# Ledger of designs, part 22: VHH binders against Probable F-box protein At1g14315

Target 1, 278 residues: Probable F-box protein At1g14315, of Arabidopsis thaliana (Mouse-ear cress) (q9m9t0)
Amino acid sequence: MQLLPHDTVEDILERVPVKSLLRFKSACKQWKLTIESQYFQAKQLICSAGGKDLNLVLVSEVPKRYHIYQLFHNSCDGLVCLFDYQTLNNIVYNPATRWHRRFPVSSTNTWRYINPSSPYRINTSSSRGHALYVDGSLYWLTGKKEIKVLALDLHTETFQVISKAPFAEADHRNIITRSLNNRLCLSVSKPLQQMIIWSFNSENKTWEQIYSIVNRSVTQSLPVAILEKNKLLCCPRSNSRQLMIYDIKTKSVDSVSIGTYRCGDSVFCYFESLISIL
Key: E = the ipSAE of ESMFold2; O = the ipSAE of OpenDDE; V2 = 0.75 times the mean of E and O plus 0.25 times the DockQ between their complexes.

## First folded at step 14 (VHH; framework vhh_7ocj_1)

Design x5 (from w2 with G26T F27Y T101D; at its last look DockQ between E and O 0.03; V2 from the best seeds 0.00; counts 0 for: pae E 13.1 > 2, placed apart)
Fold by OpenDDE, look of step 14:
Structure x5 (fold): chain B 278 residues (1-278), chain A 121 residues (1-121)
Amino acid sequence: as target 1 above (278 residues)
Amino acid sequence: QVQLVESGGGLVQAGGSLRLSCAASTYDFSSWAMGWYRQAPGKQRELVAAITSGGSTRYGDFVKGRFTISRGNAKNTVYLQMNSLSVEDTAVYYCATSWFDEVESGDYDYWGQGTQVTVSS
């Protein structure tokens, strides 16, 4: 197995599907060490994120009676954020590796205690309790009168208010947090009127308006992904079997069939990775 | 809600055996990790045994081959066969489950109410 230089082997491995990489861990100790290294995982991520086909995940609704990990509504770097209403935990989860980390929303559970606590209460009884994972942090919208973005850095386990919302007033029901192009985004909709998508710049901590959409159908949809920089993939809020592609330039809407599946709140782009947050 | 119900606990003489059962009432947990923990009075909760979705098992250091965790034919049942019990094994035994196979102590998502195991001299 050592017929090739180590660097060459790594170059090959970084292009191998994650599922196969996981199997390869058992084949050789050296491979295991490589695959489990943060360096390799980062490189593999870059390779995986680059140039691949868009994969969409549609999460079926679980009956309410089970109260299990209710919502997959985002993915970033191969990780998904789950919320357990029973334990009131946000869970960052890698479906491929089964790695996970729990972040309690309240101090009621006996899991990892984050000190200091959040400066703002996260309402776990609403969708606002659901965190959005983006690039090593969990994000929440908080506040009643003034909407703020609360961030939990998963590495430092520290809360901070990163910014005020880029808008003065909006119905929280019409504000959707999304990860688009691995950036924190806010979609603010006035149904049947306008949808504005804001993207957060982590470097300068400012919000940039990236889209302003006046389309009846799109304003009633959830943004899912940015396609080719000038197209927006959207999921209708209605249980449609079609996604929408909105062309920002032409203002046209194309429908894409998703077969026998139905759109829901839990539609997101996903690719497998080896990433974990340590 | 997901409920775990333990059974099989009770009073047993030292050197005796017990078989604990845990049943999940509402969901298929065959793909979930299952575990048994115990807590004696004045002591911390500790891992007794765990089994992953793939069937890999882990035992507490004190088990020393005396206990065996296994899944039942029912998709939502896990057993703990305890042999050669000693007075030190007296504790409340808790069943726990998690979607995640690699779970540290206390990181299970759901817990049972516990079943008392008392070992007499």
Scores: ipSAE 0.331, ipTM 0.689, lowest interface PAE 1.5, mean pLDDT 85
Fold by ESMFold2, look of step 14:
Structure x5 (fold): chain B 278 residues (1-278), chain A 121 residues (1-121)
Amino acid sequence: as target 1 above (278 residues)
Amino acid sequence: QVQLVESGGGLVQAGGSLRLSCAASTYDFSSWAMGWYRQAPGKQRELVAAITSGGSTRYGDFVKGRFTISRGNAKNTVYLQMNSLSVEDTAVYYCATSWFDEVESGDYDYWGQGTQVTVSS
């Protein structure tokens, strides 16, 4: 019997869901060695993240406990960040593999500063001042009258204001940053009236209005992801046990149960990965 | 997938000692909380001992200083040293692990199949 070449095995496995990959490690030694290699895990992440028109959606499975909370609105490379205020640890967690590692805030060997630091103050009234990760960069809003987008390029470790917001007169308290289709988006809402979503084209540094939604329940929700077939996954602002799927073409709304979890700040969009940090 | 394999159970006379071991197949054992629970026939499962990733321990009230939980991070193993055993300690002992250090109400992520401990008079 002729076995497949190693490169062909890697190409097949990189397209497989992470839960299946975890099961496949017991199937044969070649697959276990491949799945556990750092090269394959990086390749699988790139393949998962680079799929056009595909967003992976995970309802948060992190146990809600009174001393641990999620610090960031989205994930990076399939990892999320948490904080345990009882032990004063930052926690990096992979929801797909359930791997985690703690980083004490007091450890001088673990942390370094970015130099030079940002010349701009972060607008803390939008998204609680939390960064949004998109494709190798972190994003914040800055300014009050004239809202601007501040970026930190994680590769070069440099801060830059990359654009003005696409709306000249907007209350920054009504602006939400999101990663939709692996692009920086701004959701500007008037509750009960309208939600407009703008997408940033990093190629030419321009904004595109991709949605204008007047559905009463959707305008009171948080966008989470764009699904196949032009459907928008939304989380009601209340702690509902249901998500909404809004069909942009038919303007219909469906509900999806998330079991014992509740909506709100516990739902993230991310691409599954095998990544862990040593 | 995490596999937990208990060992060290068996028959022992009252007043004797046993050391239970639980080998874990986790990718970062030192970051996981570990615990031991027991269940006697017709009784509810109850906490015996738990140890956090940082080494902090807690014990069920019935232990009264007789048992000690410890972890060998280099061997991916958690231990339960049981001394001064009595017939009331007869039960199936289960190893468990969880993502967070403080797992209340016994809601652990993974459980072993259990090992029988029988104490005769």
Scores: ipSAE 0.000, ipTM 0.202, lowest interface PAE 13.1, mean pLDDT 72
ESMFold2 (binder alone), look of step 14: mean pLDDT 81; pTM 0.839

Design x6 (from w2 with D28Y S30Y S53Y S98D; at its last look DockQ between E and O 0.15; V2 from the best seeds 0.00; counts 0 for: pae E 17.7 > 2, unsure alone 58.6 < 65, grease 29.3 > 24.2, SAP .924 > .668, placed apart)
Fold by ESMFold2, look of step 14:
Structure x6 (fold): chain B 278 residues (1-278), chain A 121 residues (1-121)
Amino acid sequence: as target 1 above (278 residues)
Amino acid sequence: QVQLVESGGGLVQAGGSLRLSCAASGFYFYSWAMGWYRQAPGKQRELVAAITYGGSTRYGDFVKGRFTISRGNAKNTVYLQMNSLSVEDTAVYYCATDWFTEVESGDYDYWGQGTQVTVSS
């Protein structure tokens, strides 16, 4: 039977939403093999990550005992990490496919230590001690008087301090790491006054101040994503059923409904993927 | 240096009331979340009540409408009015606060030394 060339099929499929790809796997054996291949899944992820549409997911669709342990407020390749306090398991979960796998923390040979381990103390305040994933690396804050950015390159499994913080003398408690526009960012907030967001350029290892926001509602919020040019999606720290979109140019604030969910739940952005852990 | 000062604890008869207060100082900015936790001997620390700078509140399930948390404007001060006290409310009550902690998470970085509340039958 006359079938489309393989490269043409791949180009078509990589632009199809993940939910449709899941249905197409039953359409023919060649499409199933293509969709399940590691090569295609990497192409689809790159194509999806280049899109302007972000997806939000609220973790409240899982048992409330779960808490994001790794990748807090952050996803990696369309995967998120949850922690089940009842079983002491990390759970890697794909919201688009509903695939998941458990990784116990307490009594197995499931875990492997990285050698050498981190040479620096990780700042462990309750809201800022978790790693941030950006483009193949994990990031933390370290240091006490001089705040520094510690990186773990996941390919080489090596730790390195990559930069000092781009601002003078802030208490480490005033600094939040975030992935915005797939870049490592530091958010420094003075509630009811100012929020300054710095973006790291990994090519030349410099910081750029990309936002300076003076707005009472926004300075009390957590940045979630940069939308279409100069719009910032923020999660209010209040028990709100709405997120905020702040327009940098007009200084206006609009609301985005999250239905019956509240910002007290975990809220994160991700690009849809077919990725599973082998 | 961040400092938390609790007051208002003591001995009270069952059915009685107490009002706890806590003042936080040493913050560069106003704290985002303030709250009260309690710990009875041999038990884990548990949420009593918490309140954000914006006034959003949360209570532990055991409160059953008996306690009310409130927050002093611009002072980083929190109050807990406790009514209809029972022997089961006997515990050390701790004040807690943080800059970024969400009310529901309860993971505060700054804690007071605690104030004893003892309810006699």
Scores: ipSAE 0.000, ipTM 0.106, lowest interface PAE 17.7, mean pLDDT 69
Fold by OpenDDE, look of step 14:
Structure x6 (fold): chain B 278 residues (1-278), chain A 121 residues (1-121)
Amino acid sequence: as target 1 above (278 residues)
Amino acid sequence: QVQLVESGGGLVQAGGSLRLSCAASGFYFYSWAMGWYRQAPGKQRELVAAITYGGSTRYGDFVKGRFTISRGNAKNTVYLQMNSLSVEDTAVYYCATDWFTEVESGDYDYWGQGTQVTVSS
């Protein structure tokens, strides 16, 4: 019998690293139940997200001959999104717990039939078929002339067009989706001219311009993370071995070596969690 | 800037083989679709072969198994192995790539300058 009240134990466990929590599941049945509870997992996530230093994950996207997965250049809530090029399916994956779920967007896919189907065709034969996972939903950009954001709520398994793009006209080649600070963001660039980052507010369904950057190097990069003190971590689109930290206020750029990796690889901020989408 | 550089073209006798290479570089990571097109004098540009990042391929009707498109492992590179070439295959061959477009659409955003392939009788 535990000497500590259950609530106290939970409070302590919420502050324990995910790796340790996974080990603790085997130590005590009560702990296992607690750790596997959605309530605990949500609390633990809040604790983890609020206090941790920035952790970067660099993953090579070099295709393997027999099975090709591509990591989307983002993470949210300890989850990553993968694209299976063989099945042409999106996979939400928790690297810490090994939990994963496939979310077929095609009616012909056998995992689970999503009804109603997407109001728009998701072209899995293009990079636009790649989804971005943010806060329980998968997001796609759809359309060529009028770009819309399509969302699949993973809990309700329902498709919704959440908004039009916050811009009237842009080269689709220079529009990327990112999760920054656990929000859906769009980066719209005119290379060598300007990069505008928009953040989506899920409550009021509006886009807010959070950054407008006029820096030659940064406009040719991908936003990776928003850092403290108004700094933006960026990954050059070029085959560089350095990341960039852009100071929004001073407009200075600092370079950070990423060792043997190149920016052609997936680079994103990541923290471990116990989260799964049920 | 996105650049496509073709290589491997030249003069070859009928029945011969050529291997074309294309390297893409620029503002993007790995392209979703890469392809080869050709244009003969007085003719319209036509699809030769296309390949997705995942390795799915499409060929023009005239290829009939003579050509093979493949993608490099390390970079945005694409190869076109052309066997059993005929005089009718004489054309400028263009490399194309796109990071968002479906391979089958043929609507690529980026094109190379082209490489001349001449097949003599």
Scores: ipSAE 0.005, ipTM 0.316, lowest interface PAE 10.1, mean pLDDT 81
ESMFold2 (binder alone), look of step 14: mean pLDDT 77; pTM 0.793

## First folded at step 15 (VHH; framework vhh_7ocj_1)

Design z1 (from x2 with S30Y V103I; at its last look DockQ between E and O 0.62; V2 from the best seeds 0.00; counts 0 for: pae E 7.2 > 2, unsure alone 61.6 < 65)
Fold by ESMFold2, look of step 15:
Structure z1 (fold): chain B 278 residues (1-278), chain A 121 residues (1-121)
Amino acid sequence: as target 1 above (278 residues)
Amino acid sequence: QVQLVESGGGLVQAGGSLRLSCAASGFDFYSWAMGWYRQAPGKQRELVAAITYGGSTRYGDFVKGRFTISRGNAKNTVYLQMNSLSVEDTAVYYCATSWFTGIESGDYDYWGQGTQVTVSS
């Protein structure tokens, strides 16, 4: 058989699911070298993100006796960050490869400051105090009286206030940031009345109201993902073994089993990657 | 309409125990945070205990392990077990609930009318 060009092999492999790539590393020396290259892993990440496969990571605050984890961020390039309350370590973890590295809170690692620093202090114990990663940037909500969206561009390391929040009379406690369809979204809930989801168009710097939901079970849940334009995946706040799918058009709610796992505040979606921290 | 009804208050001797109950209706009880606050005469309202929808708890510093918050989701009721009471615990105790605030110290959206607890020497 004719030898395949290097670029052709690379193009084939980057379209293969991560689990299959791990098996292929064992089968062929050429494929192992290709799969382990940092260039290929970057290309595979871009291709995987375009595929829009939904994967969920469930992190519960219900303790195992010695290890309690808290999610600090949504996924970034197929990696998640967890905090272990028992050992006081940050853990960067790749769910697809099971690679991980611990970073103690009182570590001897070198930290650096970003200059200029943030123009606003993010000082809450709520989910609004954690950054949301979307497409190369981190986002926070700031303020109480007038809520603003603060961004940090990770490439330029520059803070910027990119927009006022797109709603009046909002209680800052009822606003949740989410990455839906790889866009910055704000979920504004009045749990006994409605949930409104706003999506930010970074191209023209405008907000669009993409959903208005009055189903009281859904308005008392957390949005996780948009499955289709008319369907929203939601996580009940209770420790349920089921997720909800809400059809915007029919107004129906279906349940989806997550097996023996339970929902909590720490449910998010991610796409698989081969990325590891060096 | 959200309703929170406290019960179980009254007179108790120092060193004694008392169990407060708060019956809740008008919302999905299992998905909301619940809390107990107290207000002594002439003082600000202060957090006694809070419990999230997932069962995580938080206590005011003055509790020092003497009080326990719990919730009976099947009965839509939150409880406060108070042990080793002292005269400093004399106050009106309020039940409260909110969708997005539970463990954090913050404004709660709905409040009960309160129940008096009086600790005598």
Scores: ipSAE 0.014, ipTM 0.478, lowest interface PAE 7.2, mean pLDDT 70
Fold by OpenDDE, look of step 15:
Structure z1 (fold): chain B 278 residues (1-278), chain A 121 residues (1-121)
Amino acid sequence: as target 1 above (278 residues)
Amino acid sequence: QVQLVESGGGLVQAGGSLRLSCAASGFDFYSWAMGWYRQAPGKQRELVAAITYGGSTRYGDFVKGRFTISRGNAKNTVYLQMNSLSVEDTAVYYCATSWFTGIESGDYDYWGQGTQVTVSS
């Protein structure tokens, strides 16, 4: 009964928003089977990642308010990992499908061991203990006086220290790790004075300065995404309902309303996916 | 320019209460951590209370539930409510701020001039 070949239909569906895809599952059995297939989901994710649409996840990191915090400051395959202080569970959540699964924390607070172990102690209860996920690796900032980036390759399960950091003498308090354009970035700030954003090239293992910002408002915010035409999306830490778009060229700041949502929490870009953990 | 101006200090009898205020300006008040420190004569400056941009609080070990730090509404003011004061609480109390959220003692970026708190027996 389909007027189009099945493969053509799939190609079209891969570019459809996840919310709509979920609705389409109820419209046709064939579509349901397609949408629920791992193959399709993988392709859809690729399409989502390659798209121009910006999707943001906002997660509160205030335990007293929401009893949750972000374990990793990014999404993986459209999934977000959270910790629930009230239930003491890890939560894997798909914002697009609203699928979630809870994982209890073991009595030892250890899920599994990686050998060899980290060369540095990682305290996940601290802001520095939160890992940033970028392209198959987890990153931490380590050290106070001599700041280093600790990397865990999730495929090889090996730790390495990125020692050629351009911010060796920077104040550790003013360094924030971010994923921008799917690259490891560091925001090095002198609040109210300057923010420098460095991007790491994993191939040649070098740091490149990509932005230098002097705007007072931006230097107090968190970089969220690099937009087209040299614009930087920033999130104020305050409970603002507006994001900031900083134009690198004109040095102007525009505000963007985020409706009923509030800034001041973890904000990062993600790609919508249909993925769940079986 | 960042400004922190403390007020509310003074003389109080042991067992009494005092409320300190710190008026802040020159930065995004709700994006920065705020804190109160104190320094008694001949002693090192120590953390009394801190509040993160998100509203999480931390207190010095000596506080033992006697003090409360809070942010005021719409006045960019941080408060320190001090109850059950003792002679040992006599010190100059300083307001401080830091953009960093995971701050430890001494990791604040800006400081006020301080306000004297004297607790008499």
Scores: ipSAE 0.462, ipTM 0.750, lowest interface PAE 1.4, mean pLDDT 87
ESMFold2 (binder alone), look of step 15: mean pLDDT 77; pTM 0.798

Design z2 (from x2 with F100Y Y110L; at its last look DockQ between E and O 0.38; V2 from the best seeds 0.00; counts 0 for: pae E 15.1 > 2, unsure alone 63.1 < 65)
Fold by ESMFold2, look of step 15:
Structure z2 (fold): chain B 278 residues (1-278), chain A 121 residues (1-121)
Amino acid sequence: as target 1 above (278 residues)
Amino acid sequence: QVQLVESGGGLVQAGGSLRLSCAASGFDFSSWAMGWYRQAPGKQRELVAAITYGGSTRYGDFVKGRFTISRGNAKNTVYLQMNSLSVEDTAVYYCATSWYTGVESGDYDLWGQGTQVTVSS
C-alpha cells in the first residue's frame, strides 16, 4: 500500500536509521522492495557517510583460552572482515544488519591475483602493515628510511605510489594510518612528547598538518576518530575500559566508558549500511 | 631505565623441559608486546613466541605445540615453557619488547642479553 509517490518514499527512507529500515521492511511490499534495492542501498550509504552518526566497533583481544576471531581490516561500506580460527574462514560481516557470509581460505574460487602486482614489497610485520580502506582505495606504508604511501585503487585494481610521507625523521614503527573524516591520515608519534596528525589533500596531492598534540596520555594512544567540535577520540594501548576524548581547544581529556569491553588492538569507526554480498 | 632480564636457561637432555622467564622493569609492562626469539650459531634470529598486550599469542612454525608463552602482569614477567626439547632447539634465547609494533614482526624496540639453552642427546 502506497500513500506517497515512489521517489518521495525513497527520499524519506534514505534518511532513516538502518535499525528502523529493518523494521519498516515488514510494513509493506513497496517499502521492502525499495529498501532491498541496490540503488537505494548505495544512496543510503552515501547519506549515512555524510551524517554525524558515530558508530564504533571494538574488537579487543579475547583471552587465549577463548580466542575465536581476529579483525584484519577497517570497515568498508559498513562491512568488516573477520577471521574465524575455528573454521578457517574469512567472514564479511555487517554490524548494523548482522548479515554475514563466510569465505574459506582453502577455496581457490575465493581468491585471485592482481596483475601487475605491487611495485613495492608490502610489509605486514607491524601495525603499519595492515591495509587501510578509504573511499575506494587501500593504502599501505612502504619502506623504512624513505617512507612512501602505496595505494591500490579497487576499481581499476592498479597500484601506485601516491606520495612520499610528509616527514623524514620519524621512526617507521611510530607511524599509523587512519581514516579520519573520510580522509587518509598519518599519525606520527614521539611517545611522551608529541603526536602530529597529517591529512592527505587529494585535490592538491599534498599533506596538511591538522593536529599537534603534546598531552602525554594522548601521545601514547591510538587516534580513532575526529568528533564534532574539534575533539579527537583516542584508544589507549592498554586493557582500559575507557576511551579518551581530547579537546583540541581546551587541551583537556575526558574519559568515556566502553562498559565491559576493554581497549585492544582493533578499534575503528564505521558508517552503518544495508550492504550485503551475494 | 628499561631492563629485560632472562633466566631459566641451561643444559637439558633431549626430551626434557625448561621454563624461561623474562623480568621487565622501567616501563608499563601491561601495555607492551613481549616476545621470545632464538639464535643458533651461524643462523639468523628467529621468532619462538610472542604475546600481545591483550594476551593473543603467536608461535614460530618450528614450535609445533611444544612451547607455551604466557605473561604475569602482576610480576612484570613473560614466560616461555619449553617441552619436548631436541638438539635443534640449542640456541641463545632472547626476550624482546615493543610498544609500537605488533607481534607479527622481528622489529622489536628493545632486547634482553639472552640466555643459553643447550640440549644434549
Scores: ipSAE 0.000, ipTM 0.186, lowest interface PAE 15.1, mean pLDDT 69
Fold by OpenDDE, look of step 15:
Structure z2 (fold): chain B 278 residues (1-278), chain A 121 residues (1-121)
Amino acid sequence: as target 1 above (278 residues)
Amino acid sequence: QVQLVESGGGLVQAGGSLRLSCAASGFDFSSWAMGWYRQAPGKQRELVAAITYGGSTRYGDFVKGRFTISRGNAKNTVYLQMNSLSVEDTAVYYCATSWYTGVESGDYDLWGQGTQVTVSS
């Protein structure tokens, strides 16, 4: 017996956690149909992305231990792309639904070619070879002496080099790419001294310094998320079970337990979705 | 104060073994890559072994399974177990650390003072 109009029910469901939505599928046939619809899933994703809840994905990048490696930083529509070194398969995984699909690596290790090709060699076997996904584009750091940001627009399938990077002469070892607030960001660090976070504006193609941090603990960590205007979530690389929240104004650091999990290089925010690949 | 202090070096006969230790302080040891380099007289400094914060290891070509790098995060110490030493292994061995996760870069930020390893025939 439906007590509410269908549209109202959908509006409510769009704001329900994915885990609960999965349970609701078994409660009512109508709900199942709604939840499994592409239309609803798209709307749910929008709601999820617009929400204030923090969702984190933690991926172990220690192949010797887990045989799983993250190929791309960040998530796309609630999906994460992983590589299984043991089986040599790519894995597309939805952390919220636990849906996954494996894709075998081709004999040539190539799915298809993009023309024109990248102006720079992309080595996916290295940590620097990992692409960061942000808003329809993949980003790489290139170069050693002169650091450049390589961008691949996935819609146009075109490569471009982002020019006028404020950190062109920075030590490439201390530059980390991150998606913060759905923007391309770069953390430029002098460990134990300073961390500067730059945010790229895709509209005007400029870099803006958004944070300058001198806290020793934070300068040895990886930025994960901007929680509020003045709070930065950071992940120690020490396999800690705690994340750090740095308050830019007060310069205080708070610890947040992540339970039995350990943080590492692959910690990023994502939005829960119901999306799967058929 | 950031510091790397090597120990365990000395004189050993060919075929013998040594275990080098490097005590680290002043930084989050568990978040940094550690490495051992060596420099023989008249030669360039070369990588002996490196280990990431996650435990991935890399060795110089000359090591050929003779050496093992390990880390004890609880003690903020990195170790180099050297077995089957030869005269050619005579050098000053340096401990180094890098915040960069990639041990393949070969670039390190901080260095110890070094410890002498002498292998006699």
Scores: ipSAE 0.224, ipTM 0.611, lowest interface PAE 1.8, mean pLDDT 85
ESMFold2 (binder alone), look of step 15: mean pLDDT 77; pTM 0.782

